# Designs tried in a protein design chat: miniprotein binders against q5jf28. Part 4

Target 1, 318 residues: q5jf28
Amino acid sequence: MERERLIKTVEAILRGAGYRVARLDLKGSCFDLVASRLFLLLFIKATVNIDTITEEQAEDLKRLAKFFKASPLIVGLRSKSGELEEGVVYERFGIYALRPETLYDALLNNELPAVFAERGGLYVRINGELLRELREKHGYSVNELAQLLGVSRKSLLNYERGEQAVSLDVAIQLEEIFDEALAEPIDILRAKVEADLNVKPETPLEREVFERLKKLGLGLVKVKKAPFNAISTEDDIRLLTGIDERKTRSTIKRAEMVAEVGRIVNSGGVFILEKTKAEVVSEVPLIPKESLEEVKDADELIELIDKLKKEIKEKLFS

## First folded at step 13 (miniprotein)

Design m2
Fold by ESMFold2, fold request of step 15:
Order: sequence, then structure tokens, then C-alpha cells
Structure m2 (fold): chain B 318 residues (1-318), chain A 102 residues (1-102)
Amino acid sequence: as target 1 above (318 residues)
Amino acid sequence: SPEELEKKIEELERKAEELAEEIFKLLEEAYRLGNPELIEKVAKLIYRAMFLLFRVEYLAEELRKKGDPELLKKAEELLREAEKLIEEARKRLEEIKKRLEK
């Protein structure tokens, strides 16, 4: 109930801020929500305790974010140490984590957070050039201001050069001394992440399908914790690609999710099965792996996909 | 007693669940009016209540672990605050509906 309520709350915040949203119902997935607005794209994992996220989930979330040029986010309520603090950005596996209140402020009040958690406490990055200018304007030497703040001269020089974040206490003292906003916000909507996009196939069927797709000129970005197994890409072609032995209820549900995600990330979808007749589920074709030998390249694969979708529409309305 | 505390926790959780259901219904109702600027203050009250309920649920979990009476007292205070916010939101939403019908 609590996790479901959290996901529903995040979805409401996103929709209230004008985002188009797709919500997943897939246990173990690296994300629960994908949302877009204008030039912003977010992949969000919602979890009550942010320390339950696995390395596999985090790496896949970063892979999707890197591939789609999106910002990954974890939205949660607590960690192993207790409740997360409102307005504070945490980090797990290189992904920002924050409370729904903090997301609400960023999206609906246009108030990005500035405080982040690190070993030793809460910190703020500040505008070091402005700090230097304010210090000089107010007649403080580096040593005088350092003494007033209770920090070393070297730390103050590092603050002014932008090489070190200040503690939250020092940030508050600086704002009291200079009566100016020095905090630099954390852009949780445009986070840059690094990810290794080269992941090996998990099964012999995946290996076989990936090899056939590569022969068509498609590159592959494998993911483990999503409703699809890979993203097949070439130029502007982007194809959320599922792989299964046969059609099951799970296959059908994943195809439905792929369709919804595809609308948000402007990508097509397809499932390649070892045993099936060609069909379409929610605008996502399910085709046998042998169909990949019947096309010459990525463009012909897209034509096959479009043809199947058109044929199913015609049968529905005739 | 441990049995009496568990009954109080269950009551807290039931009230929070009922309020959460009302919160989402009110939020949907507010946005259905189709004017974000008109409902902005009502929506803010609703979101504040929603966020308080997450705190209540955390305190309920901690109560089961520790049994601290101060945690129960705080959880009940937050729930009452959330209830007040929703009552105010409901009142303001009804006022907005009456203005629009005129």
C-alpha cells in the first residue's frame, strides 16, 4: 500500500506539472515511471527504502537515462538510517535520491534543492566567485572570514575556487553575514550519469536474436531490469526489444508496458519469440525469430513492424 | 500493553488509509475543474496532507518496532493535521464549484 501510494503520488506530481507519464507495474524493474515534458525526460524508481535498490537496477536505470538523454531519479521515503529529509538530495549508485516533497517543490514550485547528503553531514555547493566578491566588498581578508566561519584559510580558498562544498552550517552563516543567496541548486532534472552500455546477452536465445539484429545493422543496448531486454538502434531507429521463448501472460503485460514507455520516449516496440505466430499486442508486434531472416536491414524490419500493425487494425475494423 | 498498542496502530493505519483514498479523490476532483490557477491553493493543501500521511506511516512502522508512546502521540498529531488540511481543501473546493456554477 505504501509503495503503491508513493508511485501514485509521484505520478500525480508529474502530471500536475504537465508531464506525459507512463507508469509500470513490473516487480524488480529499474524504473516505475517515465515522464516527459518539452526537452525533459525522467526515469524514476520509486521505493520506500532507497537502500533496497540493487546494483543491477541502478546500472540499468543509468543505461536507460544515458541512452535516452534523460535524468534518472530515485524517489523514496527513508534509508537504513531513518527518514529522508525534505529538501535534501541523497545519492545511491550515482543516482540522485530524494523525497516526494522535494520533487513536488522542484516541479510545482520551481524550487530546485541545493542541500546534499555526504559522509559527515549536509553540504551545499556555493558560487565561489560571488563569495570572493562579497568578502572583498565587505572588507574581509581570507583569514578574517575564515576565522569568523570557524574554517581554515585553505578551506575558504577552496570554497572561493569552487573546489569544495561548504557544510550546511557554514552556508547559513554566509547568508547571514552577506545577506545574499550563494547556494547553487542541484539540477535533478538534467543529471548527467555514466553507464557502461555494453552488456552481454543473458541467454542463448538472446544471444541468437542479438546476432540476427546486428546482421540487420542494429546496435544493441542490453538491459536486465526492464519490460524489454534491449534497445535496438540505428540512426533515428529506436526499438524497445523484448525476447521470450513463447507468448505468456507476462509477455503480454510487458508488451503493453513497452507500448506505453514507447509513447513517452518516442520509440517503437517489438517482441521476438522463439515460438509464436505473428500478432500484435497494444501496437507492439510479437514475431517469431525467423522473421529476422526475412528482412535485409533495419528499415525493412521497421516496414515489417508497420505492416503487421496496419493489418491488425484493418481486421479490427472490417 | 502490546495488544492495546497494536490496536491503536491498526486504527491509525485505517484512518490514514481512508484519508489517503479521500486525498486522491479530492485531487482528481480539483484537477477536473480544468483551471490550474484557480485550484492552486486547494491542490497545495491536498499535497501537504498527502505528504503528512507518509510521515504517519513511517511513525506507525517505528511504533511496531519500538513501542514508544511519544511516536504514537506524534503520529496522531500529524494525522489530525492532515485531516484538518483536507477539511479545508474540501470546503474551498466546494466554494470554487459554487462560483463556477453561477
Scores: ipSAE 0.765, ipTM 0.913, lowest interface PAE 0.9, mean pLDDT 90
Fold by ESMFold2, fold request of step 15:
Structure m2 (fold): chain B 318 residues (1-318), chain A 102 residues (1-102)
Amino acid sequence: as target 1 above (318 residues)
Amino acid sequence: SPEELEKKIEELERKAEELAEEIFKLLEEAYRLGNPELIEKVAKLIYRAMFLLFRVEYLAEELRKKGDPELLKKAEELLREAEKLIEEARKRLEEIKKRLEK
C-alpha cells in the first residue's frame, strides 16, 4: 500500500511537471515508470526501502538508460539505516536514489539537489575555481583558510582543484565566509551510467529468436527484468521485443505495457511466440517465430508488422 | 497496554489512507483546471500533505517497533498538520473555481 502510494505520488509529480508517463504494473520489473519531456527521459524504480533493489534489477535499469540515453532514478523513502533525507542524493549500484520531495523540488521548483551521502556523512561538490578566486580576493593563504575551516591544507588544495567534495558543514562555513554560492548541483535528470550490454539469452527459444533477428541485421540488447526480453535495433528501427512460447494472460499484459512504454520512448513493439496465430494486442503484433523466415531484413520485418496492424484495423472497421 | 497502542496505530494508518485518497482526488481536480500557474500554491499544499503522510507511515512503523509515546504524539501532530493542509488546499481550490466563473 505504501509502495503503491509512492508510485502514484511519483507519477503525479511527473505529470504535474509536464512529462508524458507510462506506469508499469509488473512485480520484479527494473522500473515502475518511464517518463519523457522535451529531450529528457527518465526510467524510475520506486521502492519504499532502496536497499531492496536487486543487482539484476539495477543492471537492467542501467541497460535501458544507457540504450535510450535516459537518466535512471530510484525514488524511495528509507534505507536499512532509516529515513532518507530530503535534498540528499544517495547511490545504489551506480544509480541515484532520492526521496519524492527531492524529485518534486527538481521537477516542479527547478531546484536540483547538491548534497550527496557517502560513507562518513553528507557532502557537497563545490566550484573549486571560484573558491580559489574568493580565497585570493580575500587575502587568505591556503593554510590560513584551511585553519579557519578546520581542514588540512591538502584537503583545501583538493577542493580548489575539484578533486574532493567538502562536508556539508564546511560548505555552509564557506558560504558564510564568502557570501557566495559555491555548491555544484547534481543533475539527476541527465545522469549517465555504464552497463554491460552483453547478456546471454535465457532460454533456447530466446537464443533461436535472437539468432533469427541477427540474420535480419538487427542488434539486440537483452534485459531480464522488464515486460520485454530485448530491444531489437538497426539504424532508426527500435523494437521492444517480447518472447514467449505461447499467448497467455501474462503475454497480453506484457504486450499492453510494451505499447505504453513504446509511446514514451518512441519505439515499436513485437512479441515473437513459438506457437500462435498472428494478431495484434494494443498496437503490438504477436507473431509466430516462423514469420521471421518470411522476411529478408529489418525493413521487411517492419513492413510485416505494419501489414498485420493494417489487417486487424480493417477487420475492426469493415 | 499493547492492545490499546496497536489500536491507536491502526487508526493512524486508516486515517492516513483516507487522507491519501482525498489528496489524489484534490490533485486531479486541481490539474483538471488546466492552469499550472493558477493552481501552483494549491498543488504545493497538496504535495506537502502527501509528504507528511509518508512520514506518518514511517512513524507508525517505528512505533510498533519501539512503543515510544513521543513517536505516537509526533505522528498524531503530523497527521493533524496534513489535515490542515488538505483543508486549506480545498478552500483555495474552491476560491479558484469561483474566480474562474466570473
Scores: ipSAE 0.771, ipTM 0.915, lowest interface PAE 1.0, mean pLDDT 90
Fold by ESMFold2, look of step 14:
Structure m2 (fold): chain B 318 residues (1-318), chain A 102 residues (1-102)
Amino acid sequence: as target 1 above (318 residues)
Amino acid sequence: SPEELEKKIEELERKAEELAEEIFKLLEEAYRLGNPELIEKVAKLIYRAMFLLFRVEYLAEELRKKGDPELLKKAEELLREAEKLIEEARKRLEEIKKRLEK
């Protein structure tokens, strides 16, 4: 209930900021929301306690973000240590985590956070060059300013060189002394993450389908915690690719989610099934794996997908 | 008693859920006007109320662990503040709607 309210709040913030949004209803997924605006793309996992995200979910979230050149985010309310503080950025598995208030400020008030949590407390990165300039303008030696702040001379030199973040208390003191904005914001909207995009198939059917797709010239980025099993890609082609043995209610729901996600990330969708007749669910074709042997390359696969989608349109207007 | 405290916690959670439902209805009404600048202050009040409700639910969880009457008092204060913000937001939204009807 609390989690559902959190997701609805995040969705409202995104839509209020002009984002197109797709919301997933899939337990265990690596993301709950994907949103786009202009050149920005966000994949968001919403969880009341940010320590409940699993390593598998986090790695898949990073894989999606890296592939789509998006910023991953965890939005939550607390950790195992207690309530998250607003305006503070946390980190889990290399992904920024923050409260919905902090997201609201970034998107609807254009105020990016600057404070981050790390071992030992709360910290801020500052403009070290500007700090040095302000110190010199005010006639302080490095040692004099260090004594005024209650830090070592070495620490102050590291601050000015950009080699060390300051504690929140020191950041406040610096703003009092110089009456100048020294804090550098954390760009939660353009976070860069590293991820291993080479993940092996989970089932024999996946392995078989991946081999057939590779013979068509498609690369595969496997994910485990999403409504699709992989992203099939070649040059400008991108297909959110599902794999299942047969059409079930779960298959249909996943295809619907793939369609919604695809609209946000500007990608097509397809499900490859071991047993099915070709059909379309919500603009996503469900095709038998044998259809992959009937096309010679990725371009012909796209033509098959487009043909099936066109046939649905013709039936609606026949 | 522990049983009386649990009933008070459940009442806090029930009220918070009821207010959250009202908040989403108000947000929907505000966004339906299609003018972000016109509703800026209204939306701010609504979001502040929602954020307070998340704090109330955290305090309810802590109350179950600790049973501290001071936490109950604080939760009740936050809930009352959320109610005030919602009422102010509704009032301002109604004023905006009346101006647009002319």
Scores: ipSAE 0.762, ipTM 0.914, lowest interface PAE 1.0, mean pLDDT 90
Fold by OpenDDE base, fold request of step 15:
Structure m2 (fold): chain B 318 residues (1-318), chain A 102 residues (1-102)
Amino acid sequence: as target 1 above (318 residues)
Amino acid sequence: SPEELEKKIEELERKAEELAEEIFKLLEEAYRLGNPELIEKVAKLIYRAMFLLFRVEYLAEELRKKGDPELLKKAEELLREAEKLIEEARKRLEEIKKRLEK
C-alpha cells in the first residue's frame, strides 16, 4: 500500500468529520496532517507500518502536541508483528497508534476504542467501582468471582480498584456474566503527553537566530522534524519559525506548509534567512537575520512582519 | 506455479489501485452534494470499501511472502465485496443527484 493513499484516507475522514485540515508533503516530518475542530486539535503521523516512526519524530510530535494542547496520533495499518486490529489502541513512544477504521469510528460514529494492546496481549480498563457493585449485587464473593473468571483474588481486587487492566477475554466474560458494559473508552482525541521542550539546535545559524529571538523576549520550542525549526512564543504571540541559509525551492515549499499549518493552529509564520531580500511567500515573510537586530522586542518583530505582509499585498494589487 | 502466483498478486494489486482511485472520485462527488445526511449514507459505503482494499493489499503482500493459496482466495473475496460496495455507493449517489435536480 502506498503511504499517499493512507494519508488521503485519513485526510478524508478528518474532513468528513468537519475538521479543518492541513496536509504536509514533507518526507521525514513528525506529522503529516494537522486538524482542528472546535476545541480539538490533532497532530497525525500517517505511516503504513507504525514501527517506522523514529524516536526523534515521536519526541517532536509529542512536543508539538504538548505545546498546542493537541492530541498526537499515529495512524497506520500494520506493525512488526502483523496487521493492526480495528478498535484496538496501540502505543509507540507514548503516542496512541490506531487503524484508519478506528479513527473513522471515533470521529464519525462517536465510538471511542476501549481495547489496547500491551506486550502482545489485548487489555481493557474497566470501571472497578461498577464491577464491585455488580459482584455484590449478584451475591458473588471476591473468591467466587475470581474462580469463575480464572483469575487470582488479588487480580480481581486490583480490577475493582482500577489499579490493573483486565485481559480482553476476562473483560468479555465479565460483561457476559453481568449483562453490562464495563469497558472504559480510551479518549484518543484528548491524549495528554509529556515532552521535553528543550532541544539543542543543529546548525550555527539556528543557534545565532535562536539566541537573537531569546533576546527579543521570545520563548522557543525547537523542533527538527517539521517544516519549521521552532515555535517562537510570547504571551499571545506564536510564530512558526523557519530558518535557512538562503532561499531555495525547499524554503518556499516549507513556507507554504507553515502558512497552512499556521491557519489550523492559529499561529503566524516567519522564515529567517542568513541571506535574503525581505519578501513574502504564501503570506509568510522571509526576512534576513539582520532584521532581528533592527527590532527591540517581540512586538516590534510582529509589527515588522505585519508591515511586510501589507507592503507586499499593496504591491501585488497595485 | 510461482510465476502464475506472482501474476495473480500483481492483478490483485492493480485492481485494488484502480478501485481506490474510483473510491476517491466517488468520495469527492459525495462531499460536493453539501447535504451531511445524504453524504453520510454514501460515505459509509465508500469508506468500508476503502478499508477492505487495505486488507486486500495486506493479504497480497503476505501472499507474496508465504505463498499460501488461501490468502489469494480471501483477497479475491474481499476485492469482490469492495466492488459491490462501490457499485452500491455509485447507484445511491446517482439517485441522490436525481432527487436534488428535481
Scores: ipSAE 0.743, ipTM 0.906, lowest interface PAE 0.7, mean pLDDT 91

Design m2
Fold by OpenDDE base, look of step 17:
Structure m2 (fold): chain B 318 residues (1-318), chain A 102 residues (1-102)
Amino acid sequence: as target 1 above (318 residues)
Amino acid sequence: SPEELEKKIEELERKAEELAEEIFKLLEEAYRLGNPELIEKVAKLIYRAMFLLFRVEYLAEELRKKGDPELLKKAEELLREAEKLIEEARKRLEEIKKRLEK
């Protein structure tokens, strides 16, 4: 119940902020929402407890974010240590994690969070140059200001260089002393993440399909925890590729999700099956793997996909 | 008694769910009006109420684990605050509708 409400709340916040949103109903997915507005793309994992995300989910979430030049986010309510605080950025596996309140402020109030949690404390990054200028303007030596803040001379010099984060308490004291905002906001909407894009296929069928698509000029990035199994790497050919042995109810649901996600990330969808008749589900073709032998290159594959979409549309409206 | 405490927790959870359903209906209705400037203040109240309900549910779970009566009191206070915000949002939304129909 709580998870469903969390997802609906995050979806509402995103839509209220003018994002186009696709929602996934896929248990174990690395993301539950994908949202786009102008040049911003977000992949969001919504989880009540942020410590429930697996490393595998986090790696796939970062992989998707890196590939699509998107920001990955975890939106949650609590951790193993307790309730998440409003206005505080947490981190799990190099992904920012925050409360729906913090997301609301960032998207609807244009207020980015500045506080982050690390090692059980709260910290901020400060404008170190501004801190130095203010210190000098007010006539404080490094030693005098360090003593006033209860920090070491070395710590204060590290703050002025931007080399060290400041505890929230010291940041508050600095802002009170100088009557000026020093805390640097955390751009959660443009988070840069690193991910390994060189993930191997897991099944014999995936290996066969990957090698066949590679021969057609389509490179693939494997994704484990999504409604699709791979993404094409070509700049001109964006395909969310599902791979299954046979058509199941799960295949249909994943194809529907791939269609919705594809609209947000400006990508086509296809499912390649070991055994199927060519059909289309929610504008996503399901094709037999043998169809990959009938095409010469990636462009002919796209033409086949587009042809199948048109033929079914004509049959539904005839 | 532990049994009386569980009944109170269940009642908090039930009320939070009922209010959440109302919040989503109000939010849908607000967005259907199609004027972001008019609904911004109403939406803010609605979201604030929703966020309070998440805190109520957390407190209810912590109360189930710890049995601390102060958590119950705090949860009931937040629930009452959420109810007030919902009622204010509803009234403002009705006023906006009446203005748009004229």
Scores: ipSAE 0.784, ipTM 0.920, lowest interface PAE 0.6, mean pLDDT 91
Fold by OpenDDE base, fold request of step 15:
Structure m2 (fold): chain B 318 residues (1-318), chain A 102 residues (1-102)
Amino acid sequence: as target 1 above (318 residues)
Amino acid sequence: SPEELEKKIEELERKAEELAEEIFKLLEEAYRLGNPELIEKVAKLIYRAMFLLFRVEYLAEELRKKGDPELLKKAEELLREAEKLIEEARKRLEEIKKRLEK
């Protein structure tokens, strides 16, 4: 119950902020929501306990975020250490994690969080140039202000250079002394993450399909924890690619999810099966792997996909 | 007794679920009004109530683990606060509807 309510709440926040949202009902997926607004794209894992995300899920979430130039987020309520605090940014596997309240403030109040949790403490990055200007304006030496704050001279100089984060208590003291906001906001909506895009296929069928798609000129990004098995790409062409041995109820559901995700990330969808008749599910073609032998390049594959979509639309309206 | 405590926890969880369903209905009604300024005022109350329910559920789970009666009191306080926010949001939505129909 709690997880479902969390996902619905995050979805509502995103929609209320004017995002287009696709929701996934897929157990073990690296994301539960994908959302777009203007130039912002978010992949969101919603989990009650942020420590339940697996490394594989986090790596795929970062992989998707890197590939689509999106921000990955974890939205949760608690950790192994207790309840998450509002306005605090946590981190798991290089991904920002936060409460739905913190997401609400960022999206609907335009208030980015400034406090982050590290090593069991709370910290803030401060505008070091402004700190120096304020210190000099008030007539404090580096030694006098460092003594007043209970910090080393070296620490204060590192704060003024922006090279060291400040403890929350020291940040509060600085803002009280100078009557000015010094905290630098954390742009959770534009987080840059690194990921390996060169993950190997896991099955014999995935290997066969990958080698054939590479021969067509397509680059491939393997994804393990999504409704699709890979992203196939060439220039402006992006295909969320499912790979299955046969059509199942799971194939249909994943094709529906691929259609929804594809609309948010401006990408097509295709499922390549070892054994199937050509069909279309939610505007996503299901094609036999042998159809890849009938095309010479990626453009001919797109033409085949578009032809199949058109022929089925014509049959549904005839 | 431990059995009486578990019954109180189950009642907190039940009430939190019921209020969450009402919150989602109110949120859908608010968004259907199509006026951003009016939506914002009501939505703030609705979301605040929803956030309180997450804290109630956390306290209920901590109460199940620790058996501390002070956690129960705090959960009941937050639940009552959420109920008040929902009622305020409902009243504001009704006032807005009456203004838009004139």
Scores: ipSAE 0.746, ipTM 0.906, lowest interface PAE 0.7, mean pLDDT 91
Fold by OpenDDE base, look of step 15:
Structure m2 (fold): chain B 318 residues (1-318), chain A 102 residues (1-102)
Amino acid sequence: as target 1 above (318 residues)
Amino acid sequence: SPEELEKKIEELERKAEELAEEIFKLLEEAYRLGNPELIEKVAKLIYRAMFLLFRVEYLAEELRKKGDPELLKKAEELLREAEKLIEEARKRLEEIKKRLEK
């Protein structure tokens, strides 16, 4: 119940902020929500305890975020150490994690968090150049200000260079001394993450399909924890690609999710099956793998996909 | 008794769930009005209430683990605050509807 309420709350916040949102009902997915507004794209994992995210889920979430030039986020309520604090950014596997309140403030109040949690303490990044200017303006030497703050000379010099985060207590003390905001906001909506896009296929069928799609000119990004198995790409073409042995109830549900996600990320969808008749489920074609031998390149594959979509639309309205 | 404590925890969890269902209904209703400026204040109250319920549920779980009566008192306080916010949101929403029907 709590997870479902969390997802619904996050969805509501995103919609209230004017995002287009697709929700996934896929247990174990690396994301539960995808949201788009203007130039912002968010992939969101919603989890009550942020420490329940697996490394594999986090790597896929970062991979999707990197590929789509999106921000990955974890939205949760607690960690192993206790309740998450409002206005504090946590991190798991290089992904920002925050409370729904913090997301609400960022999206609806235009208030980005500045405080982050690291190693059991609270820290901020400060404008180091401004700190130096203020220190010099007030006539403090590096030694005098460092002593006043209870920090080392080296630490203060690292703060002024932006090379070291400041403890929240020291940041508050600096803002009190200078009567000026020094804390830099954390742009959780434009988080840049690194990910390996060169993940190998896991099954023999995925290997076969990947090799065929590569022969068609498509680049492939394997994803493990999503309703699709890969993203197929060539230039402006992006296909959320499912790969299954046969049509199952799971295939249908995943195709529905791929359609919804595809609308948000401006991408088509296709399922390639070892055994199927060509059909369309929720505007997502299911094609036999043999159909890949009938096309010469990615453009012909797109034409095949579009033809299948059109033929079914004509049958439904005839 | 441990049994009496568990009954109180279950009652907190039940009430939090009931209030959450009401919150989502109010939120859907607010968004159906289609005027962000009119609903902003109402939405703010609704979200604040929802966030309080997450804290109530956390306190209920911590209470189950630790048995600290002060956690119960705090959870009940937050629950009452959430109820007040919901009621205020409901009243304001009804006032907005009556204005839009005119």
Scores: ipSAE 0.787, ipTM 0.922, lowest interface PAE 0.6, mean pLDDT 92
Fold by OpenDDE base, look of step 14:
Structure m2 (fold): chain B 318 residues (1-318), chain A 102 residues (1-102)
Amino acid sequence: as target 1 above (318 residues)
Amino acid sequence: SPEELEKKIEELERKAEELAEEIFKLLEEAYRLGNPELIEKVAKLIYRAMFLLFRVEYLAEELRKKGDPELLKKAEELLREAEKLIEEARKRLEEIKKRLEK
């Protein structure tokens, strides 16, 4: 119940902020929500305890974010150490994690968080140049200000260079001394993450399909924890690609999710099966792998997909 | 007693769930009005109430683990605050509806 309420709350916040949102009902997915507004794209994992995200989920979440030029986020309520604080940014596997309150403030109040948690303490990045200017303007030497703050001369010089984050307590003292905001906001909506895009296929069928799609000119990004198995790409072509041995109820549900995600990330969808009749589920074609032998390139594959979509629309309205 | 404490925890969890269902209904009604500027203040109250319920649920879980009566008192306080916010949001939403029907 609590997880479902969390996801619904995050979805509502995103919609309230004017995002287009797709929600996934897929257990074990690396994301539960994808949201777009203007030039911002977010992949969100919603989890009550942020320490329940697996490394594999985090790597796939970063991979999706990197590929789509999106920001990954974890939205949660607690960690192993206790409740998450409002206005504080946490991190798991290089992904920002925060409370729904912090997301609300960022999206609806335009208030980005400045405080981050590291090694059991709270820290802030400060404008080091501004700190130096203020120190000099008020006539403090590096030694005098360092002594006043209870920090080392070396630490203060590292703060002024932007090389070291400041403890929250020291940041508060600095803002009180100078009567000026020094805290740099954390742009959680434009997080840059690194990810390996060169993940190998896991099954014999995925290997066969990947080899065939590569022969059609498509680049492939393997994803493990999503409703699709890969992203197929060539120039402006992007296909959320499912790969299954057989049509199951899971295949249908994943195809529906792929359609919804595809609308948010401006991408088509296709499922390639070892054995199926050609059909379409929620505007996502299910095609036999043998159909890949009938097309010469990626453009012919798109034409096949579009033809199948059209033929089914005609059958539904006839 | 431990049994009385568990019964109070279950009551907190039940009330939090009931209020959460009401919050989502109010939020859906607010968004159906189609004017974000008119509903902004109402939405703010609704979200604040939702956030209080997450804290109530956390306190209920901590109360189950620690048995600290102060956690119960704090959870009940936050629950009452959430109820007040929901009632204020409902009243304001009804006023907005009456203005839009005119």
Scores: ipSAE 0.790, ipTM 0.921, lowest interface PAE 0.6, mean pLDDT 91

